# Ledger of designs, part 25: VH-VL binders against q9hk44

Target 1, 202 residues: q9hk44
Amino acid sequence: MNSRIMFIGGVPGVGKTSISGYIARNTDIDIVLSSDYLREFLRPFAPQESHLETSVYDAWKFYGDMSDDNIIRGYLDQARPIMGGINRVIARALANGEDLIIESLYFVPDMMDEMVLKNAFLAYVYIDDPDLHRSRLEDRINYTHRNSPGSRLAAHLKEYRTIMDYSMDMARGRGIGLYSTDDYALARQRLLDDFRKFVDRR
Key: E = the ipSAE of ESMFold2; O = the ipSAE of OpenDDE; V2 = 0.75 times the mean of E and O plus 0.25 times the DockQ between their complexes.

## First folded at step 11 (VH-VL; framework fv_utomilumab)

Design i4 (at its last look DockQ between E and O 0.52; V2 from the best seeds 0.00; counts 0 for: pae E 6.8 > 2)
Fold by ESMFold2, look of step 11:
Structure i4 (fold): chain C 202 residues (1-202), chain A 122 residues (1-122), chain B 108 residues (1-108)
Amino acid sequence: as target 1 above (202 residues)
Amino acid sequence: EVQLVQSGAEVKKPGESLRISCKGSGYSFTDYWISWVRQMPGKGLEWMGKIDPSDSYTKYSPSFQGQVTISADKSISTAYLQWSSLKASDTAMYYCARHEGYSYGWEDFDYWGQGTLVTVSS
Amino acid sequence: SYELTQPPSVSVSPGQTASITCSGDKLGDKYAHWYQQKPGQSPVLVIYQDSERPSGIPERFSGSNSGNTATLTISGTQAMDEADYYCQAWDRKTKHVVFGGGTKLTVL
């Protein structure tokens, strides 16, 4: 009995929360963890150098002017403690024979332990069309916040797409599937099918 | 039937350019990565690099970075290995091989080309 | 860069069990794959993901991988098994493929 572990990466607005719910329902996996909650849990304990008390879209400011390099540096600072925790959570699930889905903004292959890389199904979800991405940021947030926080997040589309492009480049050629959610129904079915193949093959 | 068919043997002189090919058939070419593997006479297998034919993303072995060019033309299901200036030390058998492009790909090479012998001599 | 080490040769008598090792730092944390190459032929995948056999590979071929060592085992070795054998791993962090130096299996 091998653990069925899925780790889904993606920036806000790409549909990773909805897809993780879909996968959970269709595989009978009961535990789904979100980096949104892990981030809040870690914030009071995280090293100052992680800058977790700052939103990810502002973390570049610690390095100077806005640039792709500085956006990525700020993202990686925040990712370090989060990915450390994710490695430990997956290791526990593997040791106990437990199934688990993790969906996370923080998805950094270089920070994944070798045991995670060997035993977990790794996927990254993205949106190819920037206009669609902006629209989904606006729609997602409006359901949870009356004051239209979606406009605030959509104002940071550049930062999110910089992180997304970087993450996709880092994932490519490492056996990590890239899943466009421009067609959401197709993406979730492809991801479910690939996960089932992964579980069956090992 | 999955096949990887490579171009024929080559006899070249030092300094000449060369491009050899690997044509895939019997499968969706852009769903699989193609690697090139060198085998020098009497020696073992050496991984040279790989390409994703869907967008031409490449990764080279450190030993071969800057020494060769790997490319693909997905419209004709063909990958290429290219030298701008051959050396006598490039004399070897060259194989192409594929692996799955799924999230669970582990870089096991399930199908190999027949090999292309390249001889570089004066 | 990640390296894999194999013995240059292994000799067995027909019917005996051959074991070919492949050593690498924490290789058990990676998947190991094995290829058979006969003279004048392309390599053929005989074991993938440590221990899985592709369709058409005889059941006498098996594999294991733990700690620093992967092992290809051929039980009831036959003359047709005489070949060079290569292990291969995938370093997903560097994206590099690594082959071992190869082992010549001789059946006397």
Scores: ipSAE 0.081, ipTM 0.681, lowest interface PAE 6.8, mean pLDDT 88
Fold by OpenDDE, look of step 11:
Structure i4 (fold): chain C 202 residues (1-202), chain A 122 residues (1-122), chain B 108 residues (1-108)
Amino acid sequence: as target 1 above (202 residues)
Amino acid sequence: EVQLVQSGAEVKKPGESLRISCKGSGYSFTDYWISWVRQMPGKGLEWMGKIDPSDSYTKYSPSFQGQVTISADKSISTAYLQWSSLKASDTAMYYCARHEGYSYGWEDFDYWGQGTLVTVSS
Amino acid sequence: SYELTQPPSVSVSPGQTASITCSGDKLGDKYAHWYQQKPGQSPVLVIYQDSERPSGIPERFSGSNSGNTATLTISGTQAMDEADYYCQAWDRKTKHVVFGGGTKLTVL
């Protein structure tokens, strides 16, 4: 029961990838997984015309017109298999005493086992300011996603913000810490401190 | 050294208002939550509610919702428990206790105040 | 509301092992904490996160939690261990803190 596991959620542009890397480097955790890659890993096994074949910001199209409800439905459809995998990955790490950081757009604690929730440090990072959020999406090409134009994602800010709000509500409902990255440096430090404290008490 | 120091014993009459205090020292007051716990004479511990001093967010037990008010003044590292109108049934020992916030996924009380005895009688 | 159930009393002879149980629905999926309270004193945390022992707490104190039951175990019980013991958990959904009813441990 000495595993150091952090599961961090956040929509694109909030800085979860960078924060995860920061924490990994400062805690000597070698394994950092991303739900982006987990999604890719699952795609070969998905049925044709699966929700996994579409971007999360287009997933609402499976349900009709763009609406908050349809955005969330599409999000949850994609999240379901990925969260199932994440849950198993964390469970395995716990069983083997392995350290692990997982960053994920898909953050649905309701799809996780209570034992996993009990033994992993969960956090959700977000941005309060929508303009800042847009700016950070546009700038992703300069940081963690060098070959992915940020302008494309910025066009779907509404969908991401809807997902963010939903995820934040779920996090609150599960007693999971929320971290605003409006002040990025402060956020990553607070996360690091909290994670260390979490680990140190175990 | 972490300490929670509570205000002194109170003797009151029914209908009177009361506010008791819990002052934290030896740690960053806003980094931890404060809970209030009631213990009636010869009875067990009852969680009343908690407050995050950083933003004064409060959560009450259903049994105590609307019955008491929990507040904090972070500038002086003090949490409060108050009644607008005391009842004889409010006679009890009241403890404040420190615990971690939601981010950690658990809430154990690692430090306790010495308790404040409140006696309400006609 | 979430509830924790403890036996009202447990008796043990000096040197023997005392076990105090705390039962709740899926308590094993929560962290259980234990407090010792002696007459006229404030509660003292003796076990946190099911089985962790705070500094200053004797090694004879241990804890476990699985299924629906958490257990506080005191090996080699001493007279000084006579006290009331309370289990406590936190409910993630309601955000409520819950105490057990308490167990009076008597050292015969």
Scores: ipSAE 0.422, ipTM 0.813, lowest interface PAE 1.6, mean pLDDT 93
ESMFold2 (binder alone), look of step 11: mean pLDDT 93; pTM 0.951

Design i5 (at its last look DockQ between E and O 0.71; V2 from the best seeds 0.00; counts 0 for: pae E 4.7 > 2)
Fold by OpenDDE, look of step 11:
Structure i5 (fold): chain C 202 residues (1-202), chain A 122 residues (1-122), chain B 108 residues (1-108)
Amino acid sequence: as target 1 above (202 residues)
Amino acid sequence: EVQLVQSGAEVKKPGESLRISCKGSGYSFTDYWISWVRQMPGKGLEWMGRIDPSDSYTKYSPSFQGQVTISADKSISTAYLQWSSLKASDTAMYYCARHEGYSYGYEDFDYWGQGTLVTVSS
Amino acid sequence: SYELTQPPSVSVSPGQTASITCSGDKLGDKYAHWYQQKPGQSPVLVIYQDSERPSGIPERFSGSNSGNTATLTISGTQAMDEADYYCQAWDRKTAHVVFGGGTKLTVL
């Protein structure tokens, strides 16, 4: 299998979209998918009151009061169908020898097949500094989401941080690389280098 | 040249504490993880746990969780394996080994230390 | 817990092909690595990622992995190949490293 697959996770504002683009340009990978679009793609097939119709930061409402547990439950509910799709997409790419980068808010490796995991480079990007995280959410309109006010997302920083912490714990516990984007330039370079190393060893 | 050099053989009594070391050289120490592997006399290899020297994150085998402590000092490119109270059953050869830290599923040990023999007897 | 099973011993005549198996649940969906250990020495990586050979390892060493079984193959086995061989994998569920029980290869 000669396909180069990267699956990168991160909550909004961490810079995963920009980093994915950077890596794509520097590795000549043409296809970059986003879980945001994958979610939209799935919505027509979901029940009317599906978790997929709700923003991830509101998903906890299905379980009652806002709590870390309910935030994570809501997150995981949304993640299940999307991760299933991502798993199939990667499997297809592998079967066809296609290069692919997938950047996703939903990063749950346990929902993926082992064969897929065996052949994909997984990484999780995060921000240590919550203030920096807030500012990047607010400024998102100036970069990757030009028609979406960042202030709306910044209001849900707590939910995103909760999901981030959960995801980081999951990733770290499974030996998946964590990349702080507090130093964005360093992070993207390190990620690129690691991805290249991963590919070169295959 | 990549090398892992371990501390010398140890002869101890039950109840004593012990820390053995593994020093890496010839590579960026924080770019790789270090695992400790036990081999009892005449037995096979047993993974004990690993450490990421960059942030000292550790993961232990269930069999060794709470039994030993793995640590690292990245300033001197050294990993440690420590017992607070040795038992006779801890008598074994202990190896440190290097492996990738960020390659999911690619955890092969490409370089090994020479081993540290620990003998615990009354 | 995830387990890897190896035959305790394999015997081969000089010049013949030795095959050492390592069995685990869906091992083919994992990467298998192989180590050679001679008496009084540290283990040496001889095969990584199922079939890749590190520099310095003779070409007579090869590996494969499919289904539930990884195989280390030594063609044209030499006396110097007599050693213990261990397979190793990573368990995704626990993120633990797992070794097989080891196989003693005897060259008759």
Scores: ipSAE 0.679, ipTM 0.878, lowest interface PAE 0.8, mean pLDDT 93
Fold by ESMFold2, look of step 11:
Structure i5 (fold): chain C 202 residues (1-202), chain A 122 residues (1-122), chain B 108 residues (1-108)
Amino acid sequence: as target 1 above (202 residues)
Amino acid sequence: EVQLVQSGAEVKKPGESLRISCKGSGYSFTDYWISWVRQMPGKGLEWMGRIDPSDSYTKYSPSFQGQVTISADKSISTAYLQWSSLKASDTAMYYCARHEGYSYGYEDFDYWGQGTLVTVSS
Amino acid sequence: SYELTQPPSVSVSPGQTASITCSGDKLGDKYAHWYQQKPGQSPVLVIYQDSERPSGIPERFSGSNSGNTATLTISGTQAMDEADYYCQAWDRKTAHVVFGGGTKLTVL
């Protein structure tokens, strides 16, 4: 089993798409999957209770007033079918000896198969400074998503940071690295170095 | 050379407080988690909990939650195990052991301290 | 709540192969690690990640892990191998470290 598998989690604005591209270029891994597109693929087939037709930052509305609990409930509803698909994709790559990078908003350790937890390099990227996170969401049009209004996403910073904090709490103590991208260049190099070390041990 | 050096044996009475220590050397202390492991006389190994010395994040075994306090001072590369009120049933050997933390997904304990014998008797 | 079960003792003759098992639900989906503890000493890692030997551990120590069972195998067992052996896994669903109860290996 020589598969080099990286699964990077993070909410919008933390730089996970840019980091996955950096890792791919520096490891010659050709396949990078984004859950943004996997989500679109799944929408016509997903169960209605997953609420994949709505944005993750609105999913709490199915449960009542805005609260941390309702934000997380909506997130987990959406995550369930997507994580199921991600588990299957990683299992196939492992079985076939194929290399793969996945970057995903949906990163739920309790929904990861044990074989994924054992054999894939798992990392969660975040921004510690909320003001920096807001500015990165606002600047999104200028960098990566040219037609996405960054101010609309920044209006939902609370929802994203609630999901981010929850994801970090769930990752702690499970051997899943947490990488602050407040200094992006440092973070991407540390992530690359750690991934290479993980791969070299297998 | 990686070493974990623990504080010396302790003889205590029930109700007394105690803090024992584990000092790491020969490696970057904050790159590894430290676990505490109890071994009662003639018995097996029991995981008590662990700490990430970089930010003091702790995780306790359910059997030990609320019974002990695990802490660390990364400026002196030292982890601690502390009781506020010892019981005779706390008589045991206590080991510290390290393992790799983030992004490695492994919890093998590659280096162990020499152990600290704690005896609690009236 | 995740548990690892080991036989309490195993006896072998010098030169024979010793086999110490560690059983747990779907243990093959976790990493199993093995420790040797001689009387009055700290545990020493002898096998990690199912089958890897740390530097300085003799080649006669090997390991495997599949299904519900991990196995520590000592070929050509010597008197110096007499010790207690513990398996250990990490249950990533609960984030808890779990040890087996230990196996006393006796070399007659």
Scores: ipSAE 0.305, ipTM 0.752, lowest interface PAE 4.7, mean pLDDT 89
ESMFold2 (binder alone), look of step 11: mean pLDDT 92; pTM 0.948

Design i6 (at its last look DockQ between E and O 0.71; V2 from the best seeds 0.00; counts 0 for: pae E 2.2 > 2)
Fold by ESMFold2, look of step 11:
Structure i6 (fold): chain C 202 residues (1-202), chain A 122 residues (1-122), chain B 108 residues (1-108)
Amino acid sequence: as target 1 above (202 residues)
Amino acid sequence: EVQLVQSGAEVKKPGESLRISCKGSGYSFTDYWISWVRQMPGKGLEWMGKIDPSDSYTKYSPSFQGQVTISADKSISTAYLQWSSLKASDTAMYYCARHEGYSYGYEDFDYWGQGTLVTVSS
Amino acid sequence: SYELTQPPSVSVSPGQTASITCSGDKLGDKYAHWYQQKPGQSPVLVIYQDSERPSGIPERFSGSNSGNTATLTISGTQAMDEADYYCQAWDRRTAHVVFGGGTKLTVL
């Protein structure tokens, strides 16, 4: 009856969506949730002045000049309601004995419920090489009815890498594996193997 | 097969420095964290802190922050605990123990060193 | 400053069941691990992740954890089980490890 729960964090361009799909196919887990779409689900309920109407890479503007601190403040403001929802989704999956993969930009261990910390496989995906990160952002196609969605995201590499560095710092010492996708095939296999070990320890 | 072998007993005076060691063998040293655990005479186990040997990231118990230094040399599969200035109250048995600190571990200490007795007296 | 509390001692007769408790606020939301320490020896892991038994630990050792209390249970207690027993949890939010104060099990 033990649910197999994977919660993968990472900023855009690091490959978390494709890794999540790889893991799903190799574990026969049918449900994969993306916080990008969870955020879109929440937007109709957001106040007009809320951070949820703003892209994460612009959220620092509510606090003044572009700085690491303001980027992180904007990120955390967006993360709070989404992490609250993620906690409830994982709680439901655990209560029902259901398997689940969540991949999310919003990955804040201080906002995870204790039951998530106890029962979910927690991993963070990143890219060491900033030039590789930029090129992967440039290759994305998110909104085909709009001009150059990938090049738009790549213009915000600084914001994403600030969030990534912050998230990696928070993960240290908390038993959250850090997985570099500079070698994508190696990273996805290591994640799959570690997830299987996690399941086997139960 | 898996072994954690600690350095031998130490007899020291207050104010002296000391570094004790814990050498891992029979496994991939950088795949596991090393914790240090103090046991004062007749007392229970106290967690002092831990280190990830792969990158030397450390986390200390609040009770021991600033009191000791935890380090590792992964090239020789060895973790260290050191004091810059010993006190008589540092007299205790010191254990190293390994645990998984990655996404699939919950910090159960599956293998322990034999212990290093440190005696600090005038 | 998460704390775990154990009774200082527990006594049982040979063949009886020993229960050693470990109490902490919402301890059931964490994994509890248990160690046996005989005089002059290093601790040995006997139960991990609430109820899992490492290879080589006799089946008479079992564990549970819910609410505020984890329990180590030794059925058919033998003289060789006489030792100190420590519970341990990991507060993942702070990344700190916590031990209970220990329980001396005597087999009379």
Scores: ipSAE 0.627, ipTM 0.854, lowest interface PAE 1.9, mean pLDDT 90
Fold by OpenDDE, look of step 11:
Structure i6 (fold): chain C 202 residues (1-202), chain A 122 residues (1-122), chain B 108 residues (1-108)
Amino acid sequence: as target 1 above (202 residues)
Amino acid sequence: EVQLVQSGAEVKKPGESLRISCKGSGYSFTDYWISWVRQMPGKGLEWMGKIDPSDSYTKYSPSFQGQVTISADKSISTAYLQWSSLKASDTAMYYCARHEGYSYGYEDFDYWGQGTLVTVSS
Amino acid sequence: SYELTQPPSVSVSPGQTASITCSGDKLGDKYAHWYQQKPGQSPVLVIYQDSERPSGIPERFSGSNSGNTATLTISGTQAMDEADYYCQAWDRRTAHVVFGGGTKLTVL
C-alpha cells in the first residue's frame, strides 16, 4: 500500500486546518477533507432531532446540565457517525492507493478499524494556553473561516477545552502523538517531518 | 551512533530499593520513547512499560503497574527503572529499548541497551 | 489482555528454510516485529512492520503478516542463525506492547 494518509484531530482554534493545508502543499497531497463538511454531508440522512443538527458546544444539552461528562457525551454522539464515515473514507483511499489528509474535530480512534489505523498517520493538535486559544478563535475570521465570526466560538472555549482535554487523554493513552500549536511554526514543521518519516518507513 | 548504555549489575536483598538507568546517545533523546523489558532467567521478554522523555508520560503493563516506577531526565538523556522494595522474584535481566515516539504508534525497538542484571537474594 | 503465541522451538538443517509463526487475534491488522536474541546478548531487531528489514540484516530474513498470523522466514538458514526469536506487536487500544513467548531456533 503506497497511499499516504494523515488523520489529524483538534478542536477549533488550534490550527489544524491551516496545518493540514501546509502539509498538503509540502507533500503534494491534493485531497484534504474536513469533518465540518462531512458532518454537513451526513445531516440530510440524520433524524429530525439528531445530534448532528446541533453545534458540538451545545451537544451537552441533550443530556441535561452543562458538565464535563455531558459535554463529552454530546461530543461522542456527534462523533459516531462521522468517525464511521471517516473510517470508510480512509479505507477506500487505502484500497485505491490514494493520498488523503483528513482534519477533524472528531478524533476517536476507537471508532476506527485497526487496519485503517495501521495504515494512517494519526496526530492530535492542541493549544496549551487557554488565552492563546481564545485569541485564535476570535481571529479565525481572518484566516480559514472568513465569514464566520470567531467571537461566537470563543464564547464556548470551555466546551472546546473540555473536548480537547478528553481527546488528548485518549490520544496519549493510545500512543498517538500530541502536537502543541502554541508554537505554530514548530508544530507544523514537526508534523510534516513526522509524516514524512512515517511514509518513508513504509 | 545511537547507543543505549545501562547501569551495571546489581546485587540486592529483599526489601531494598533500587534504581537502574539507561542513557541514550547519538540521537535526540526526546524524539523517541524508552521501554523497559524484563527477562527472567531462562524466560522470554516481558514488556514492563514505556516513557516519553519529552514530557515524562508513562504507560505500564498491567502486570507491572504499581510494581515499578519508570522515569526520565531528559537533561541528561537518561531513563530510569526503580523499585521501592525488591523481591526475590525481581531477579532478572532488564533491558531498555528505544522505539518511535509521537504519532507513529508502530513501536518497534530498533536499539537496545546491553541489559542490567538484577539479583535479589537473602 | 492481548497475547501472542509462538511455538517454543523450531529445528532446521543448514541451508533449509525456517519458518517461525506468531499468532494473535487479528494480528494481521497490526504490525508485527521480530527480534533475534543470542545467548548472553541483547535482542536485535530483524524485521519491523511485518516485512521490513533493518539495515545490516541479511536478505535471507523476511516477514509476512496476515489474518491472525505473522511469520518470520529464514531462507538458507545458517548455523549463526541459531537463536531465540520473539515476535512483538502493539495494541492501540491500550498502548501496550506485547511480546510472544519466544521460539528457540535450532540449526542441526
Scores: ipSAE 0.671, ipTM 0.878, lowest interface PAE 0.9, mean pLDDT 93
ESMFold2 (binder alone), look of step 11: mean pLDDT 93; pTM 0.951
ESMFold2, look of step 12: ipSAE 0.594; ipTM 0.851
ESMFold2 (binder alone), look of step 12: mean pLDDT 93; pTM 0.954
OpenDDE, look of step 12: ipSAE 0.596; ipTM 0.855

## First folded at step 12 (VH-VL; framework fv_utomilumab)

Design j1 (at its last look DockQ between E and O 0.72; V2 from the best seeds 0.00; counts 0 for: pae E 3.5 > 2)
Fold by OpenDDE, look of step 12:
Structure j1 (fold): chain C 202 residues (1-202), chain A 122 residues (1-122), chain B 108 residues (1-108)
Amino acid sequence: as target 1 above (202 residues)
Amino acid sequence: EVQLVQSGAEVKKPGESLRISCKGSGYSFTDYWISWVRQMPGKGLEWMGKIDPSDSYTKYSPSFQGQVTISADKSISTAYLQWSSLKASDTAMYYCAKHEGYSYGWEDFDYWGQGTLVTVSS
Amino acid sequence: SYELTQPPSVSVSPGQTASITCSGDKLGDKYAHWYQQKPGQSPVLVIYQDSERPSGIPERFSGSNSGNTATLTISGTQAMDEADYYCQAWDRRTAHVVFGGGTKLTVL
């Protein structure tokens, strides 16, 4: 297969949107999809139990009190239909030989087909420093989300970092590369290099 | 040139501890993973586990989980396989092998050590 | 756990084509790699990512992988090709590496 597919995961504020754009520009990949838009697309059709009408940082409320376990449960509920869609989208791109980058808050490789996993470059980006993470959430309005105050998301840093930790553990346990964006320039370059390496061996 | 050089043959008794080594050279040691593979006399290859030398993250085969410890010292580009208490059944050839670890979806062992023969007998 | 199955032995005459199979559940959805091991020597990678040949490996070695079966093919088999051959894959969900049981190739 000649298609170049990248599936990049990360919670808000880690820089996955910007990195995806950077990679797209440097590889001449024209199509970049965001799970934010995929989520909106699925909302009218999603199962009620997915709770897609609720923000991911509030999804724990369906299980009771705030806890790491309930945060993850809520996250996974929303992830199921979205990951199903992402899996189909990637499969389509592969079948057609199309290049594609998908950046997503929802990153659950276990919900993807083995063939898709075989033929896509998977990566998870994160921020190690929680203070830096907070500041980037607050500053998001100045970069990728011009009409969305970052302070709203920064108020839910706990929930996002819980999801991040869970996702990192999952990714690491499945041999998926973890990329710290504490050094953003280094991270995006490493991702680009690794992606090129991936593509070159195909 | 990429090389993996393993420590010499070992003759031990049951109950003794042992650590064998695998030193990498000719490449960036922390950019690749090291796996350990067991081969019992006249038998096939058995994957034991792997380590990312960059942060010493380790993954074990279920059959070897808790039976051995894999570690690495990146300052000297060396990976280790160790037993706290050897058994006669641990008698085998042990290989270290280099492979990719992140994001690629493949883990082929492109370079192998020469092997370390471990003999455990009373 | 994920398992790979190989025939224990395969025999061919010099100049004939040898085929060694490796079977696993949906193995075609994974990358299969092949190693050659001669007596008293370390394994040597002969095929990676289903069908790619490392530098230094003769062109008579080739590989394929589809469905549940990966195949190592040696065309124009030579006496020097007599060895044990192992297939290998890994499970994405567990990150476990798995070897086949090995196949002894005899050149008659």
Scores: ipSAE 0.714, ipTM 0.886, lowest interface PAE 0.8, mean pLDDT 94
Fold by ESMFold2, look of step 12:
Order: structure tokens, then sequence, then C-alpha cells
Structure j1 (fold): chain C 202 residues (1-202), chain A 122 residues (1-122), chain B 108 residues (1-108)
């Protein structure tokens, strides 16, 4: 009767959407939520200081020149309302005994409730090779982001890798596994196996 | 069979250096963390710190930061606990224990070494 | 620095239920684990993740964790259960492991 909850973090192009679908199919979990759509739902209601009207790769502009610090500051402003919603969604799934996969660009350990940290399988997906990351952003992948031109996102590789590196650093010491998708087939199998171990140990 | 085998008992004098070892077998050594735990004579368990053998990332208890060095050699599936200058107060039993990796580990120590008794006397 | 507090000793008669507590601020928001240590031996995990029993641990061992307190319960206590018992948690904010001070269970 315990809920099977997976919360996967990662920036665009690392394969988190494809992996979440793979996990869903191989565990028969029916509900997969994406922060891409949660972000769009929240935009008309979010506080102005979150800057959700702006793409994450442009949010640094509210703070001055492009820098790692300003990129992260803009990212964290946007993350606050999204992470608040994610905490609530997971709490509901746990209370109802429901299974859930969430995949999210917004993955901030300091904003996770203790209940999420206690009860959810937490993983962060990344690509080590920047050239591979760029090519993944440029590819039009049939299963994930049809008609979203990857060239536009690839122009912002620097912003995404800054957020990725920050997120990986914050995951260390917080009990969050880091999964490289440079070898995609290996990574998705490792994630599935680890999720099953997590579920079986509970 | 999962096994953690520690090096043998040590009798040392204050000021001497020492490195004790913990060799893992029967599992993928780099997939799990190793913690070191001190137990002073007649006292309880004290967590000293841990290491991820895959990349040697370490985390120390504040009580032991700067007093010991935790390291690993993944090529021989071995973790180490090391003092540069022993004190009499280092007299204790030292255990290594393994625990699960990040995403599915809750820092429960499922397998323990047999312990290494370190005696430091004048 | 997160701390866990246990009573130094608990005494029970054979067949009675022993309860050993472990207190920490909002401990129910963390997982608690329990270890048994007999004289001259390494610790043995007896309860993990608040209430789960590893393979090979007798059914008389159970655990709970709520609010500020985790409890190890041994029903039908036997002489061979006489040992020191330690609770342990993981402080996610600091990534530090914390042990309680230990409880000596005496079976008279």
Amino acid sequence: as target 1 above (202 residues)
Amino acid sequence: EVQLVQSGAEVKKPGESLRISCKGSGYSFTDYWISWVRQMPGKGLEWMGKIDPSDSYTKYSPSFQGQVTISADKSISTAYLQWSSLKASDTAMYYCAKHEGYSYGWEDFDYWGQGTLVTVSS
Amino acid sequence: SYELTQPPSVSVSPGQTASITCSGDKLGDKYAHWYQQKPGQSPVLVIYQDSERPSGIPERFSGSNSGNTATLTISGTQAMDEADYYCQAWDRRTAHVVFGGGTKLTVL
C-alpha cells in the first residue's frame, strides 16, 4: 500500500523526460508529471518576483550581466513556487497511497519538505559531455518535445549547464543519486533497478 | 557473501602514525559508502565519517574533522582510517560499516567489519 | 549538530515487552534505525527505516517513529535479547550520521 514516488531532476536535453517514460512503462505507474507543464499552469498565478513569465535561460537578466551567480539566482526565483507545488503534490500522493513520477527542471534540495526527503526516491540526471548535451538539445526527439526547436535551446547550453552543475553540487550530501545519461541505456536501467530497490526496501 | 574484513589489532605509542584498513568483498565496492565508527572502552557508538569509494568524496563528523583521514583505494576494494599522530584518547574499537548509495540509501549500516582494536599507551 | 537521546538502561522480566526510546527534535521526519550489540561483538542491524525488520531478525522485534520519538519494542523478551541497543538517524541537512547514547537492556 505504500506510494511509489520518483522525483527526477535534470535540465533540458539530459533525457529526464524519456527516462521517466521508460520507468513509468516498466513499473506500471500511470501518472507522470512534468515541471514544463506545471510551470505553464502556474505562470498566470505566480508572484512577480518568481519571474515565471521569462524562460529560465533569460532569468539572469533581471540581476545584471550574465554570470553563474545571476543564472542561479534567476533559477532559484522560479523554483520557489514550482517546488512548493511539487511538495504539495507528493504529500497528496503519499496521503492517498498513490504512485507518482515527477520529472522537473526545478530540483532544489533546500526547498524539499522533510516528508519528500523521507519518502520519495530522488535522482538527478545529467550529461557529462557538453558536446553530447548540445547534440541532444538539437535533436528533435519523437517521444519528448515534438516541434520544440532544439536549436533555440542549444543556444542556451551555458545557462543549462550552469544550473546542472549547481544542482549536482547541491545534491551531494543530501542522499540524491547522480545518473549520467552519456550511456543512455545503462542509465535508464540503473535508475529502474535503483528505484525498485528503494521500493522493495520500504 | 558480503564481507568487511578489517586489519588486526594495533598497540601504539602517542605520537605515532597509524593506518587501519577495511576490505570489502562479495559486492560492488564502489556502489556503496563506507562509514567509520568509534567505540571507546565501555562507551557507545560514535560516527566518525564516511567515504564514497567511487570518487573518494568524504564527509566527517564535526567531532572528528581534522583529527583523522578517511580514504579508499577502489582498485583493491579497501577503505582506510588514518592518524598522523595518535593520542592516548584514541584508544578504542574502530568499526567500518557499509551502507546504500545516495538514491536508495537511508544510512542504515547493514554490514559491519569485525572491528580493529587500537591501544595507545604511554 | 543533531542529537539523539536514549535512556541508559531498561530492565524487563523474561516474557515481558521491552520498550527502548530514542528522542530527537522532529525525529519522525527522519528514518530511525536500531542496532543490537552483544558483548565482544559488532553491532547488528535489527530495525531499519523506522519499522522494517531485516531478514533473520526475530518477529518479536518491532519499531515505530512519530513526532520526536522512535521506539524499539521487543515483545516476549528472552534472555538472549540482553544487549546494548543503539538508535541512529541521518541528518539530511548536514549529511551527518548520528547515534544515540545506547540503552543497556537487562533481562531478569
Scores: ipSAE 0.350, ipTM 0.723, lowest interface PAE 3.5, mean pLDDT 89
ESMFold2 (binder alone), look of step 12: mean pLDDT 93; pTM 0.953

